# VH-VL binders against a9jty4, part 33

Target 1, 144 residues: a9jty4
Amino acid sequence: MAKKRDSPKLIKIKDAIKLINQEVSLIGIVLEQREPKQCRNNDWICTLRIIDDTYPSPGLTVNVYSRTLEQLPQIKNHDDMILFTRIKMQTFDSGKRVNAACSRWVSSFALFEGEDLILHADEDTSAVFVWDGTDAPPASILAK
Key: E = the ipSAE of ESMFold2; O = the ipSAE of OpenDDE; V2 = 0.75 times the mean of E and O plus 0.25 times the DockQ between their complexes.

## First folded at step 20 (VH-VL; framework fv_teclistamab)

Design r6 (at its last look DockQ between E and O 0.76; V2 from the best seeds 0.00; counts 0 for: sugar tag NYS H103, pae E 10.0 > 2)
Fold by ESMFold2, look of step 20:
Structure r6 (fold): chain C 144 residues (1-144), chain A 122 residues (1-122), chain B 108 residues (1-108)
Amino acid sequence: as target 1 above (144 residues)
Amino acid sequence: QLQLQESGPGLVKPSETLSLTCTVSGGSISSSSYYWGWIRQPPGKGLEWIGSIYHSGSTYYNPSLKSRVTISVDTSKNQFSLKLSSVTAADTAVYYCARSPYNYSYGYFDYWGQGTLVTVSS
Amino acid sequence: SYVLTQPPSVSVAPGQTARITCGGNNIGSKSVHWYQQPPGQAPVVVVYDDSNRPSGIPERFSGSNSGNTATLTISRVEAGDEAVYYCQVWDSSSNHYVFGGGTKLTVL
């Protein structure tokens, strides 16, 4: 079927920071959100700092762009998780630091609210499972 | 390494045109990654943005100066220039050229020339 | 036209913390940049996009921005920090760069 493709593979932040100018998919815990700002073209930006188990410090900065303020990620809790799909890794500060851009054209994000959720990735990071610490088994949050 | 150098006459008579050139070395003015700007500072006073230009020739001017200012680019010489017409003593200032990253989110000037004093006096 | 307001001067003892404010209507929705200008020299950016520090700028320099106030903070102030400090934004309504009036930092 022309409709079906494999979901983008998740990679860990430590590996993503080496893939400059490439599109990656990753998941992280949101540690910080800066107040939204208007860009010169009247788009909106907010800046997140996210971490995972491979890159807990200093964290990865992700700039999220949207047409409207309401389309930006609405972070409710400090430990919310976010999945990014096809974000572009790039450098700034004269190449000394790395961030990522979540464009409104090719990228997407999904928020997962809740402090009790536990994420698992399988051996090749092609699937991520969510588990809330109860008796219930984990559920995959990646489409295949 | 990137360097910006202002050049032009240090003395201009009232009602004439102030004309300055910024020469860029260690980088390309044709880069799609940057705007190139002029900022001035009257002696003992603050900074005032005059205008900026993109390598395509697209210009942006301070609204308070727009009727008197022309900024142009010469990519073959790796230079951009400022002309400010009908000058008065109020246009006496140090004139800086500077570079600004082109991106959707923000604009600041990350490299500045050393500045050149232009005095308007009869 | 958009206006940025800075105090004209701030005095601080060596080793203390200086805070230089930049006031503007809804400035928290704008990216604020800060420049240091030592006497007789060109400005140098010390903080960009509210809180980012360029390479080569000491970690003592930091910035914040929310609501109607942006702040440049210089901890453990040294005599070499004496300069005029400018804030700057892009104003989309008038399509131009706006500078604050500058704050002269004096180390006592």
Scores: ipSAE 0.006, ipTM 0.605, lowest interface PAE 10.0, mean pLDDT 82
Fold by OpenDDE, look of step 20:
Order: structure tokens, then sequence, then C-alpha cells
Structure r6 (fold): chain C 144 residues (1-144), chain A 122 residues (1-122), chain B 108 residues (1-108)
């Protein structure tokens, strides 16, 4: 019987870093993007450092894996925001440090450019709304 | 605390086979998170990767040494070994065994043995 | 075969900043790791994955990698930093661990 996967709940980075080996969904501001790297298996990896109001320093490092360079996040602006769905929290440096993995099989991401304000729904909803600064109501965003 | 220790003869004759063993303590060689490798350093020269092995027995070898190198693993003893055949004076070096993280890493060596000098001489 | 190029030697006065370069074709697309090897000792990783510092390594050690050049930076150099430093990558095309030739850092 396939355990009904609970709908992913968005959490803050400060809470995510406590959930080692668990899959989480979260949103953050991209603080840094490293040059894409090629992995041993010829996949590509993009390393991002993201922050939120709960974890402004040093930020959470997220490794995004893809089969092709084109499938990696294309960060254009320093204030871009990214939504991660079902990224796996993990440790490195003999368990002393925390990062996350966005796998091509399980995880997904959505990038928001510009002055778009991303509003987190309350703790009871996993909905993310994007406001473009216009008089239009915020739009619900689904992670790709 | 993880420790790696090389062992084997310090002297090998030309054309013979160099044999070394690395004993791992403080951790399991059967971990899926690591490769286990051999690196050598001729006196006064740089580092050269020889080969690496996974606990399953999967190996990678330096192409320049592939024809002469055999690396094996013994999970029951928590050891892995190096054999280098048809040695010459050029194979004189300090030989290091080392661990290489695999999961979400790009392949560096985080733990090293102290190294053992192997001299090829008549 | 993929080749990493390092200067054979770098000299710095105590308290100054040492920069050791590692050149490679499109090395920015690879993860670069740096090792310190004091005389008569085994190498120790001081920077991994371009810019990560292992626990226990002083903050004076930092790394960067972009384009065709990776750089190890050692700020406020101390006499104890005198060693040979090696850069290293994994070349996925040939399934090969590649080391640079090493750079001898001399503290004047």
Amino acid sequence: as target 1 above (144 residues)
Amino acid sequence: QLQLQESGPGLVKPSETLSLTCTVSGGSISSSSYYWGWIRQPPGKGLEWIGSIYHSGSTYYNPSLKSRVTISVDTSKNQFSLKLSSVTAADTAVYYCARSPYNYSYGYFDYWGQGTLVTVSS
Amino acid sequence: SYVLTQPPSVSVAPGQTARITCGGNNIGSKSVHWYQQPPGQAPVVVVYDDSNRPSGIPERFSGSNSGNTATLTISRVEAGDEAVYYCQVWDSSSNHYVFGGGTKLTVL
C-alpha cells in the first residue's frame, strides 16, 4: 500500500536545517550561485546559497542536480527567489554542516525573477502566492 | 576517529609485484558513501593517483598504470589492497591510501594514511 | 589527458597574503580541491569543492574557482603554512583523479 505522501508543507530555513535526511519544501532568496559543475556521472550541479528572514546568515546551500546544463536554475538577478519542493536535507563535513539536495528525480524548483513578492501562505496551507506589484491579485505558483 | 594505515614490504626487486594493504579503523569500508584509493609520490615529486575501489569491488584506475594495477577490497577485514606488477625504479615512491567521499561530493580525499615508502632496487 | 598547472613556487612574508593558482581548461566547470603537504607528512585537504573549508582548517584558507583558474588564498600567512600545495580535480571524461604539479610556499 503506497503510503499517501502528505502534501509538502513550506517551512522556514531555520526549521529545515533541523530536519536532517528529510524532504522539505521551502522558499528563499538567492544570495549566491556558483558556476555549474559537472559531476562524476556526467550530470550537472548548480550550487545555490539561499536565505530567508529566519536564516539570513550564512544561508542554506542547495545543490541542484540535472542531466543537462539547460535544466539548471538560471539566476538572473541578485534578488531572485526560488521555491524548492521536496529537497533533501543532509549533512556534510562529518555531520558538522548542513546543506540540501534538489534531485532531478524527486525534487523540483521554481524561479521567480524581478520585484515579485512571494507570499507564504499561513502555516496551514502550502500555497505560494506571487505578487507582481500590480493591482492584480496574487497568483498561486506551482513548482516545476 | 577514522584511521588508515598502509602496510607491506618497503623493498621490491625490479620486475616483481609491489603489494600493499590499507587497514581502515574507526569506520567501515562497506559504507556506500566512500571510495578508497591509492596515491603515490616519488621522492621530491608530486602526487599521482593510482586507483580507487568501491566496497562492491568496482574499480577505477589511472590509465597510465591500468595494465599493471589491481586493487581489491576485503570487507571482512576492513582492508583494501594494491598490487602493482612489473615494477621498475620509476615505481619508487611513498604510497598513500586514502578515502574519497562520493555522495554529493566531486571527489576529493578527506582522510589519508601516513604513507609507506616502497623502494624498487636490485 | 586533463592537465592542471601550478606555479612551482610562491614566496610571501609573514602576515601577507599568498595566492596559489591552478590552471586548467574550463576548470570552472570542475570542482577543485586543495591539499597542504608539509615536509615529510601526508597531504591534508584544506579546501574542497572550490571554496569549502573542512572543520579544523583556519579561516585564513579560502578558495575560488572560475573560468580557467582556481585559486587558493592564504591570508595572514604564518611560518607553519610553509608547505607544498596541490590542486586536484576529477576528470569525468577519463575517470581520472588529476593533481597539479604542486606549489611550494615559502614563508620568508
Scores: ipSAE 0.467, ipTM 0.823, lowest interface PAE 1.2, mean pLDDT 90
ESMFold2 (binder alone), look of step 20: mean pLDDT 92; pTM 0.935

## First folded at step 21 (VH-VL; framework fv_teclistamab)

Design u1 (at its last look DockQ between E and O 0.69; V2 from the best seeds 0.53)
Fold by ESMFold2, look of step 21:
Structure u1 (fold): chain C 144 residues (1-144), chain A 122 residues (1-122), chain B 108 residues (1-108)
Amino acid sequence: as target 1 above (144 residues)
Amino acid sequence: QLQLQESGPGLVKPSETLSLTCTVSGGSISSSSYYWGWIRQPPGKGLEWIGSIYHSGSTYYNPSLKSRVTISVDTSKNQFSLKLSSVTAADTAVYYCAREPYNRIWGYFDYWGQGTLVTVSS
Amino acid sequence: SYVLTQPPSVSVAPGQTARITCGGNRIGYKSVHWYQQPPGQAPVVVVYDDSNRPSGIPERFSGSNSGNTATLTISRVEAGDEAVYYCQVWDSSSNHYVFGGGTKLTVL
């Protein structure tokens, strides 16, 4: 049987930071990637800092969790773009800072190059979209 | 303003039990954000983690010491304690208590007591 | 048991940059924390999680970590920086905090 999961609407980072404890979908340019780490429980994490036109500073920190190192986003180029679906907005540092969590259970991501039309799918889910090289967001379908 | 203070006897005989207490002031030991740890340093040597405790009583210990160590917490006194049994001269060290911030990735020791020297001698 | 290796000593002239290394197998996948211990004093954390400075630590203290080596960098070294410096990680395979052996920084 096929099951459909509705994804939260794509929003801008300035609006996402107001939606604490909610799942959002957003797209940003990757400005910074911290080297992957193994968690205390042997899961893997990488930490990204992303921006969009509404929140260029300081940017939004997104923690991406996976079961294996190979399942983490593989950022290849300066200013690669990443689309997150169903990431959870959180407070950090006693409520003074906001970040997001891309869990291995409900969230997904897709990478694409900033200049080129790309298709990308997560290894365990299929999220496909088309981007035409303008500043308009890509057309996409949701993973199920 | 947070302060940690070690207390206990400075001299312990071989084969007996070393007992120390750490008193926390300027903060609560019951915070969900922290473990509370014991670290020791033999004179002129490096640092060795002994073990850590959460306010609920949950503990984890250095595997090399686990058979001889017990750490406990008394939340009503804002204190946690170390017992190390069957001591030898090798257990002579400065003993520190410390606060341990943690998350699913890392942990470290951000506030330390001044340390107390415990000598094991007959 | 996971092993961290540090040089026993590093010497630098005042105003120069000191680099203290902490070697470990795949240490780039671990978060590295650095402590300063002046003579007769308790350790003080100067860098945590590879590169973060606690409040009150001067900007001239910085850290990096990649591959098999983490490095504590102290720029514009002052006489007051003379201390022993320790690195520390969590070893997830043994559930064990591991400290390096310490590096004595001497300001010439």
Scores: ipSAE 0.465, ipTM 0.724, lowest interface PAE 1.3, mean pLDDT 86
Fold by OpenDDE, look of step 21:
Structure u1 (fold): chain C 144 residues (1-144), chain A 122 residues (1-122), chain B 108 residues (1-108)
Amino acid sequence: as target 1 above (144 residues)
Amino acid sequence: QLQLQESGPGLVKPSETLSLTCTVSGGSISSSSYYWGWIRQPPGKGLEWIGSIYHSGSTYYNPSLKSRVTISVDTSKNQFSLKLSSVTAADTAVYYCAREPYNRIWGYFDYWGQGTLVTVSS
Amino acid sequence: SYVLTQPPSVSVAPGQTARITCGGNRIGYKSVHWYQQPPGQAPVVVVYDDSNRPSGIPERFSGSNSGNTATLTISRVEAGDEAVYYCQVWDSSSNHYVFGGGTKLTVL
C-alpha cells in the first residue's frame, strides 16, 4: 500500500515564520526578485520576497537553490504567484530575521503568471488549484 | 567585542618559512558560523587572500599560494596560524587575519586584525 | 582567473556623492563586498552582499550590483571618507577570493 504521501498542508506566511527549522508549504505573491547569484559550490541561488494577505510587509524572503541558472524561478511579472513545497524556515542575522530555503533536493516550486486565483482544495487533500478567471474549472497545481 | 591580533616575526630571510599566529579574543574560534582567514597586502599594493580555515581544520587556499601555504587552528588557544614556506621578497607584506562568516553563500571578511608587517630580507 | 577592475582614483568635493565602480565579468551574478581602508589601517567592510550595511556604517554608504558592474556610492562625502576602497567577490570557478585593485577616494 503506497503510503499516500500526505500533500503538505499549505500555511499562511504569518504562521510559517513561527515554524523555524520546519518544512512548510505556502503560496505567495512575488514582490521582489533579486538577481540570481552563483554559490560557492557552483549552485545558483535566487532570492525572492513573497507576500500574502497575512504578511504583506515586509514579506518573506525565500532563497531558491538550483543546479543551473535556468532552473531558477523565472519571474515575469510583479504579480506572479509562487507555490513553495517543503521549504525550510530559517533564521538569519543572529536569529533576528526569518527566511526560508527552497532546496533543490527537498523543496519544489511552481510559478503562476498573472492574476490567477489560487483555490485551496478541501482540508483533506491540500491540493492547490489555479483559476484563470474563466468559467473553466480550476486546474490542479503541480509543484515542479 | 571580537578582536583579532596577528603575531610573529617581522623579519624573515629568503627561502625560510614565514610563521604568524592570529589570536582571537571576545569570541570562540570554534564557532560553526565562521571561517578564519589570512589576507596580505604588499606595501602600496592591493589585498590578496591567502587562505582560510574552519575550526575542524578544513582549509582552502589561494591557488597561487597553495603549494607554500599551511594554515592551522588551535581551538584550545583560540588561535589559528599561517605558515608560508620558501619566502621571497615578493612575500613582503602586511599580513592580516580576519573572520569569515561561513553561513553565507559567498564569503567576506567582517572582522580584521590590525595587521603585521613581515619583511623578507637577507 | 577572475579579475575585478576598479578605477585607481576618484575625487569628490565635500558634500558631493562619490561613486566607485567595480567591473567584473557577470559580476551581477556574484555577491560583491566593499571594504574601506584608511591610510595605515586595516580594511573595514562597509557594504556586504551587494547592498547591505554592517552595523555602525553610515547610511551614506550604499551598494548596487548588476550586469558587469558593482558600484559603491558614498553620499554627502566627508573628509573622513578619504581612503582606499576595495571590492571583493568569491570566484567559484577557481575557489578564490578576489579583490579589486582598489580605488583611492580623495576628498578635495
Scores: ipSAE 0.492, ipTM 0.810, lowest interface PAE 0.8, mean pLDDT 90
ESMFold2 (binder alone), look of step 21: mean pLDDT 93; pTM 0.949

Design u2 (at its last look DockQ between E and O 0.68; V2 from the best seeds 0.59)
Fold by ESMFold2, look of step 21:
Structure u2 (fold): chain C 144 residues (1-144), chain A 122 residues (1-122), chain B 108 residues (1-108)
Amino acid sequence: as target 1 above (144 residues)
Amino acid sequence: QLQLQESGPGLVKPSETLSLTCTVSGGSISSSSYYWGWIRQPPGKGLEWIGSIYHSGSTYYNPSLKSRVTISVDTSKNQFSLKLSSVTAADTAVYYCAREPYNRIYGYFDYWGQGTLVTVSS
Amino acid sequence: SYVLTQPPSVSVAPGQTARITCGGNRIGYKSVHWYQQPPGQAPVVVVYDDSNRPSGIPERFSGSNSGNTATLTISRVEAGDEAVYYCQVWDSSSNHYVFGGGTKLTVL
């Protein structure tokens, strides 16, 4: 039983950091992953730092929450890519810094190993395509 | 400067109720950023958390003490208090109040009072 | 029921490095905090959330946490570092704070 939802458009990190309290979809290269921690309520968190071509430094911090440790993103390589859908942009430190939250109820993520996949967004960033290096046409992953 | 000060009787008879108050100065107990905790230390022994309270009145207690402990807050006086009922000699300890920064992941005690010795004796 | 295990004592010479351990099942997934309690005084937090140092704590104090062991490291120990050191976590399964039994650091 699929639920219909309005999906936020895909945007670049430089634009996302301006959209406080809004849900955005974005893709980035995982630069760092901090050790998972168990939350006080038995949920799990890991903290990622991601970059894209518009925001290569210092990167965007994304806090990813899950019910179980196994549901957290399992980053294998420094250059793995991650697509976030419907993550919420937030401020902290009295509004001086920006991070994002990937909640376990409205957000999602997808991981891609960088060396075996080619990721391409269309000109208006309304879709992201993945191609596995075969003759098959690129598949859109954001529109679904 | 933030200061925490414990006050109350230093001697309590067995079976009676131990009562302490912590007065907070140089900061607000109503801050949404902090819980407020009670920790005790029997002479020559280690630290034992008793319980913590948020300014709204929400409490968490050490399960081993929960049936005998009540922590309350009076935001108008910038104070929180501890009552421990049915005391025995095992409740003789130095009692500390402390400020407790919290978030979804962790909590710890960043400012402590000087402590007050409460002796349970006939 | 979560248990934190600390050695009862550690002795080091002045200028050397002291390492105080805090053992616990999967403690690497918990945030570990460390307190210094000098004789006759209230505890003072010296490390929080594994490796963060509060303002005013010398850089000689550091912490690490992985697997089943968290460690407080005090480099270039001084006589003034003599104290009992406690580790502490939150146990989310039973909703309470747990302290280790304490480690008495002696500077000989």
Scores: ipSAE 0.591, ipTM 0.799, lowest interface PAE 1.1, mean pLDDT 86
Fold by OpenDDE, look of step 21:
Structure u2 (fold): chain C 144 residues (1-144), chain A 122 residues (1-122), chain B 108 residues (1-108)
Amino acid sequence: as target 1 above (144 residues)
Amino acid sequence: QLQLQESGPGLVKPSETLSLTCTVSGGSISSSSYYWGWIRQPPGKGLEWIGSIYHSGSTYYNPSLKSRVTISVDTSKNQFSLKLSSVTAADTAVYYCAREPYNRIYGYFDYWGQGTLVTVSS
Amino acid sequence: SYVLTQPPSVSVAPGQTARITCGGNRIGYKSVHWYQQPPGQAPVVVVYDDSNRPSGIPERFSGSNSGNTATLTISRVEAGDEAVYYCQVWDSSSNHYVFGGGTKLTVL
């Protein structure tokens, strides 16, 4: 019986920033995307600033790491949403500031266009659904 | 306040080994957050990175100098050192030691020593 | 080897804005850092990670980086800003730090 990998519980950004050195899953609206940079180890990094209703300013900075430029998040619109799974909360600036790392090995992300996201927090399963504005039931968001 | 200070002979003969030491004060060289680097500047010329070292002894060097460069660290003395072998007149420069933030994907040097002039002359 | 190209000199009048460029192939994909080196002194970082200012550096100093050009901008230039400015990156392909040739800023 494949132990049902408990879908990571989504948390709000305001709570995530309190969980330093922990892995968290969360969803946010992309406020800013910095130009991708190549890392010292030849990986790529994309820095995003994301917000939610609990943390509208200044937003959470998330560093997304990838092996290739193409594997980085491709943000198209300023209101795009991104789901992060198992990103690691961390501190920088001598502990004064909080950001998160989306690792190639541990973490994943999924991009959604627009704000048509319904968060259904079931007591047992935190599932994120995307609503396309139609009468169709929301589709479950799978992290890519 | 963090301070770095270079020390060593200001004159080295050709073919000999240039040896410098950087003494760090106001902070620990054993911090996991930093590398420690050497940069040089020939008179009237630009800056050239020589190499850097982590407190564990892990090093990375400028490829053009790698064969002649040895950087070491002494955590007990809060120092790190540079050895450059087989020097020539081209190695005449002001030598700087500097701190390199490690946690950054791409590094820079945030604190510098005042530099020490080393002249290679017979 | 990766090369950073800077103009050898830039001249500005006091109170004006100086712009120092640093050219490099796809430099926008690199983090660019800027150092100020007054005559006879050690370099001091004035901008790091393209656009960040260290504590103690005036707001007059700003940086940008895109495409093949990074730019250090110094607004309201003062006599004390006269120095040689260097851009710097890490080159992952050759695994070493690269400095530009330096730009002498003269305040006329």
Scores: ipSAE 0.528, ipTM 0.813, lowest interface PAE 0.8, mean pLDDT 91
ESMFold2 (binder alone), look of step 21: mean pLDDT 93; pTM 0.949

Design u3 (at its last look DockQ between E and O 0.73; V2 from the best seeds 0.59)
Fold by ESMFold2, look of step 21:
Structure u3 (fold): chain C 144 residues (1-144), chain A 122 residues (1-122), chain B 108 residues (1-108)
Amino acid sequence: as target 1 above (144 residues)
Amino acid sequence: QLQLQESGPGLVKPSETLSLTCTVSGGSISSSSYYWGWIRQPPGKGLEWIGSIYHSGSTYYNPSLKSRVTISVDTSKNQFSLKLSSVTAADTAVYYCAREPYNRIWGYFDYWGQGTLVTVSS
Amino acid sequence: SYVLTQPPSVSVAPGQTARITCGGNNIGYKSVHWYQQPPGQAPVVVVYDDSNRPSGIPERFSGSNSGNTATLTISRVEAGDEAVYYCQVWDSSSYHYVFGGGTKLTVL
């Protein structure tokens, strides 16, 4: 389920990839979702590839774990956005690549739908911005 | 080069215990990256997983065989073993040992021994 | 226990493409592994985790998995590909490995 907008400070993906073994919060556009898999212990996993304005290629892989299939992020639309809170940065592929884990115990996510809805966050702020995809400036979601 | 080799009697009488050993060479059984499994194949039939063991001694067994199966490990000899009790003619098969890479999602068998035929007959 | 269904046999002409299926309820949610067993030999893994090839397995072997069907595809089939092929998954509900019944590939 969605977290309140007063969640921990967001950072950009370019900075997150340097913070190995640390928990970070970030937001991105979902470019790719692999089909869910059932884990050996009967938990569920899906794998997302996300981008932001600082890291448009190759993107950051995020593994999302849950107890049930229904609790996985339900990506419905092209360019849906996802906010991750307290995900852990990790290395894989023998240390050559970086991904992140969204644990079912300490992490959370929030999905933002709508074709024209674009969210941006400043590097050093607790603000979350909503942009409807028009030429209009982004609208703040934080408490008014 | 990693090699797995099954050894043990090729003939076992009904009601007795089938006992096999797998010797691992060119690699360590104590690796945290692998389980070690037993798989069998009756002549002309398909593959059946029997069970697997981790170097700590933790085991998983096929539910259909669990009441009759014991798998053990001896890390000092780089070996693991299979005992199948109360055998019948239905237990006649080629028995394979195999290395089992795994993670949170999957497991499979990447290196197999050549297999040893065990016949249950008077 | 979870059930895997394979056709008993598949026949293809040399140079053609063989497709061997492994059916299971929601098998797309499981990781599927494929083994080749030539006559009189131990099995050899040819595809793991749906679509990955181990080192030494030629690119003409490939795999896919979605919905209720996983498929092993062998392009440009050679006589040396004659073998029995098995699929395998982990059954997370009962904590054991399940093999399909095997598919005999005949090249004629």
Scores: ipSAE 0.536, ipTM 0.790, lowest interface PAE 1.8, mean pLDDT 86
Fold by OpenDDE, look of step 21:
Structure u3 (fold): chain C 144 residues (1-144), chain A 122 residues (1-122), chain B 108 residues (1-108)
Amino acid sequence: as target 1 above (144 residues)
Amino acid sequence: QLQLQESGPGLVKPSETLSLTCTVSGGSISSSSYYWGWIRQPPGKGLEWIGSIYHSGSTYYNPSLKSRVTISVDTSKNQFSLKLSSVTAADTAVYYCAREPYNRIWGYFDYWGQGTLVTVSS
Amino acid sequence: SYVLTQPPSVSVAPGQTARITCGGNNIGYKSVHWYQQPPGQAPVVVVYDDSNRPSGIPERFSGSNSGNTATLTISRVEAGDEAVYYCQVWDSSSYHYVFGGGTKLTVL
């Protein structure tokens, strides 16, 4: 019986920052995207700062790692939302600051355009639904 | 406070091996957060990275110097060393040892020794 | 090999702003670090990771990096700022640290 890998429950950023060295899933609005950088191992990193209603300032820094520049998040608008799955919460600056790592092996992300996304987290399925403001049922967002 | 100090002969003959030691104080060379590097500067010239070492003994070298360079670490003495073989006048320089914070993105040298001049002359 | 290009010299009057550039192909995709080297002294990092200041470095020192150019900016320049400044990156392609040629900052 393949143990149903319990879809990680989405948590708010305020709670995520307390879960150091743990993998979490969360959604946020992209506040800032730094220019991609190439790592020593030839991978690429994109640093994002994301916020939610629980953590509007200063926001959570998330480092997204990829093998190629093209695989990094392509943020188009300042109000874009991003879903992270199984990012690892970390500390830096000698433990004084918190960030997260979105690894290419364990983690995933999904980008959503526009402010009008009502995110419904199904507590049972941990599925994230995107609502476009219409009477249509929310669409399930699969993290890519 | 972390301090690095270079030591070794200030004069080396051509074709011989330049040997320097960096003594680290105020911190452990065995820290997992740092590499330890050698950088040199010919008189009136710019900086050139020679190589770096991790406390485990893992090294990476400047490709242009790799064939002549050996860096080693002695954790018991809190030291790391540089050997540069087959020296010529072109190897005359101030040699610095430095600490290198280790991460996937960052590669810089945050603490430096005062440097030691090594002159290659017959 | 990856090359960093700096102007050989920059001159500024006291109280003015100095800008030292470091050019490199797609340097914006690299983390740029800056060192100050006073005459006869060892280099000291003044900016790391494009724009971060180490503890003890005055706020007058700032850095930026985009495209093909990184810039070290020194505002309200003082006589004590006279030094040679080096930019530095890691080149993943050749697997080595690269320094710029250095820029001599002269305070007039």
Scores: ipSAE 0.541, ipTM 0.819, lowest interface PAE 0.7, mean pLDDT 91
ESMFold2 (binder alone), look of step 21: mean pLDDT 93; pTM 0.944

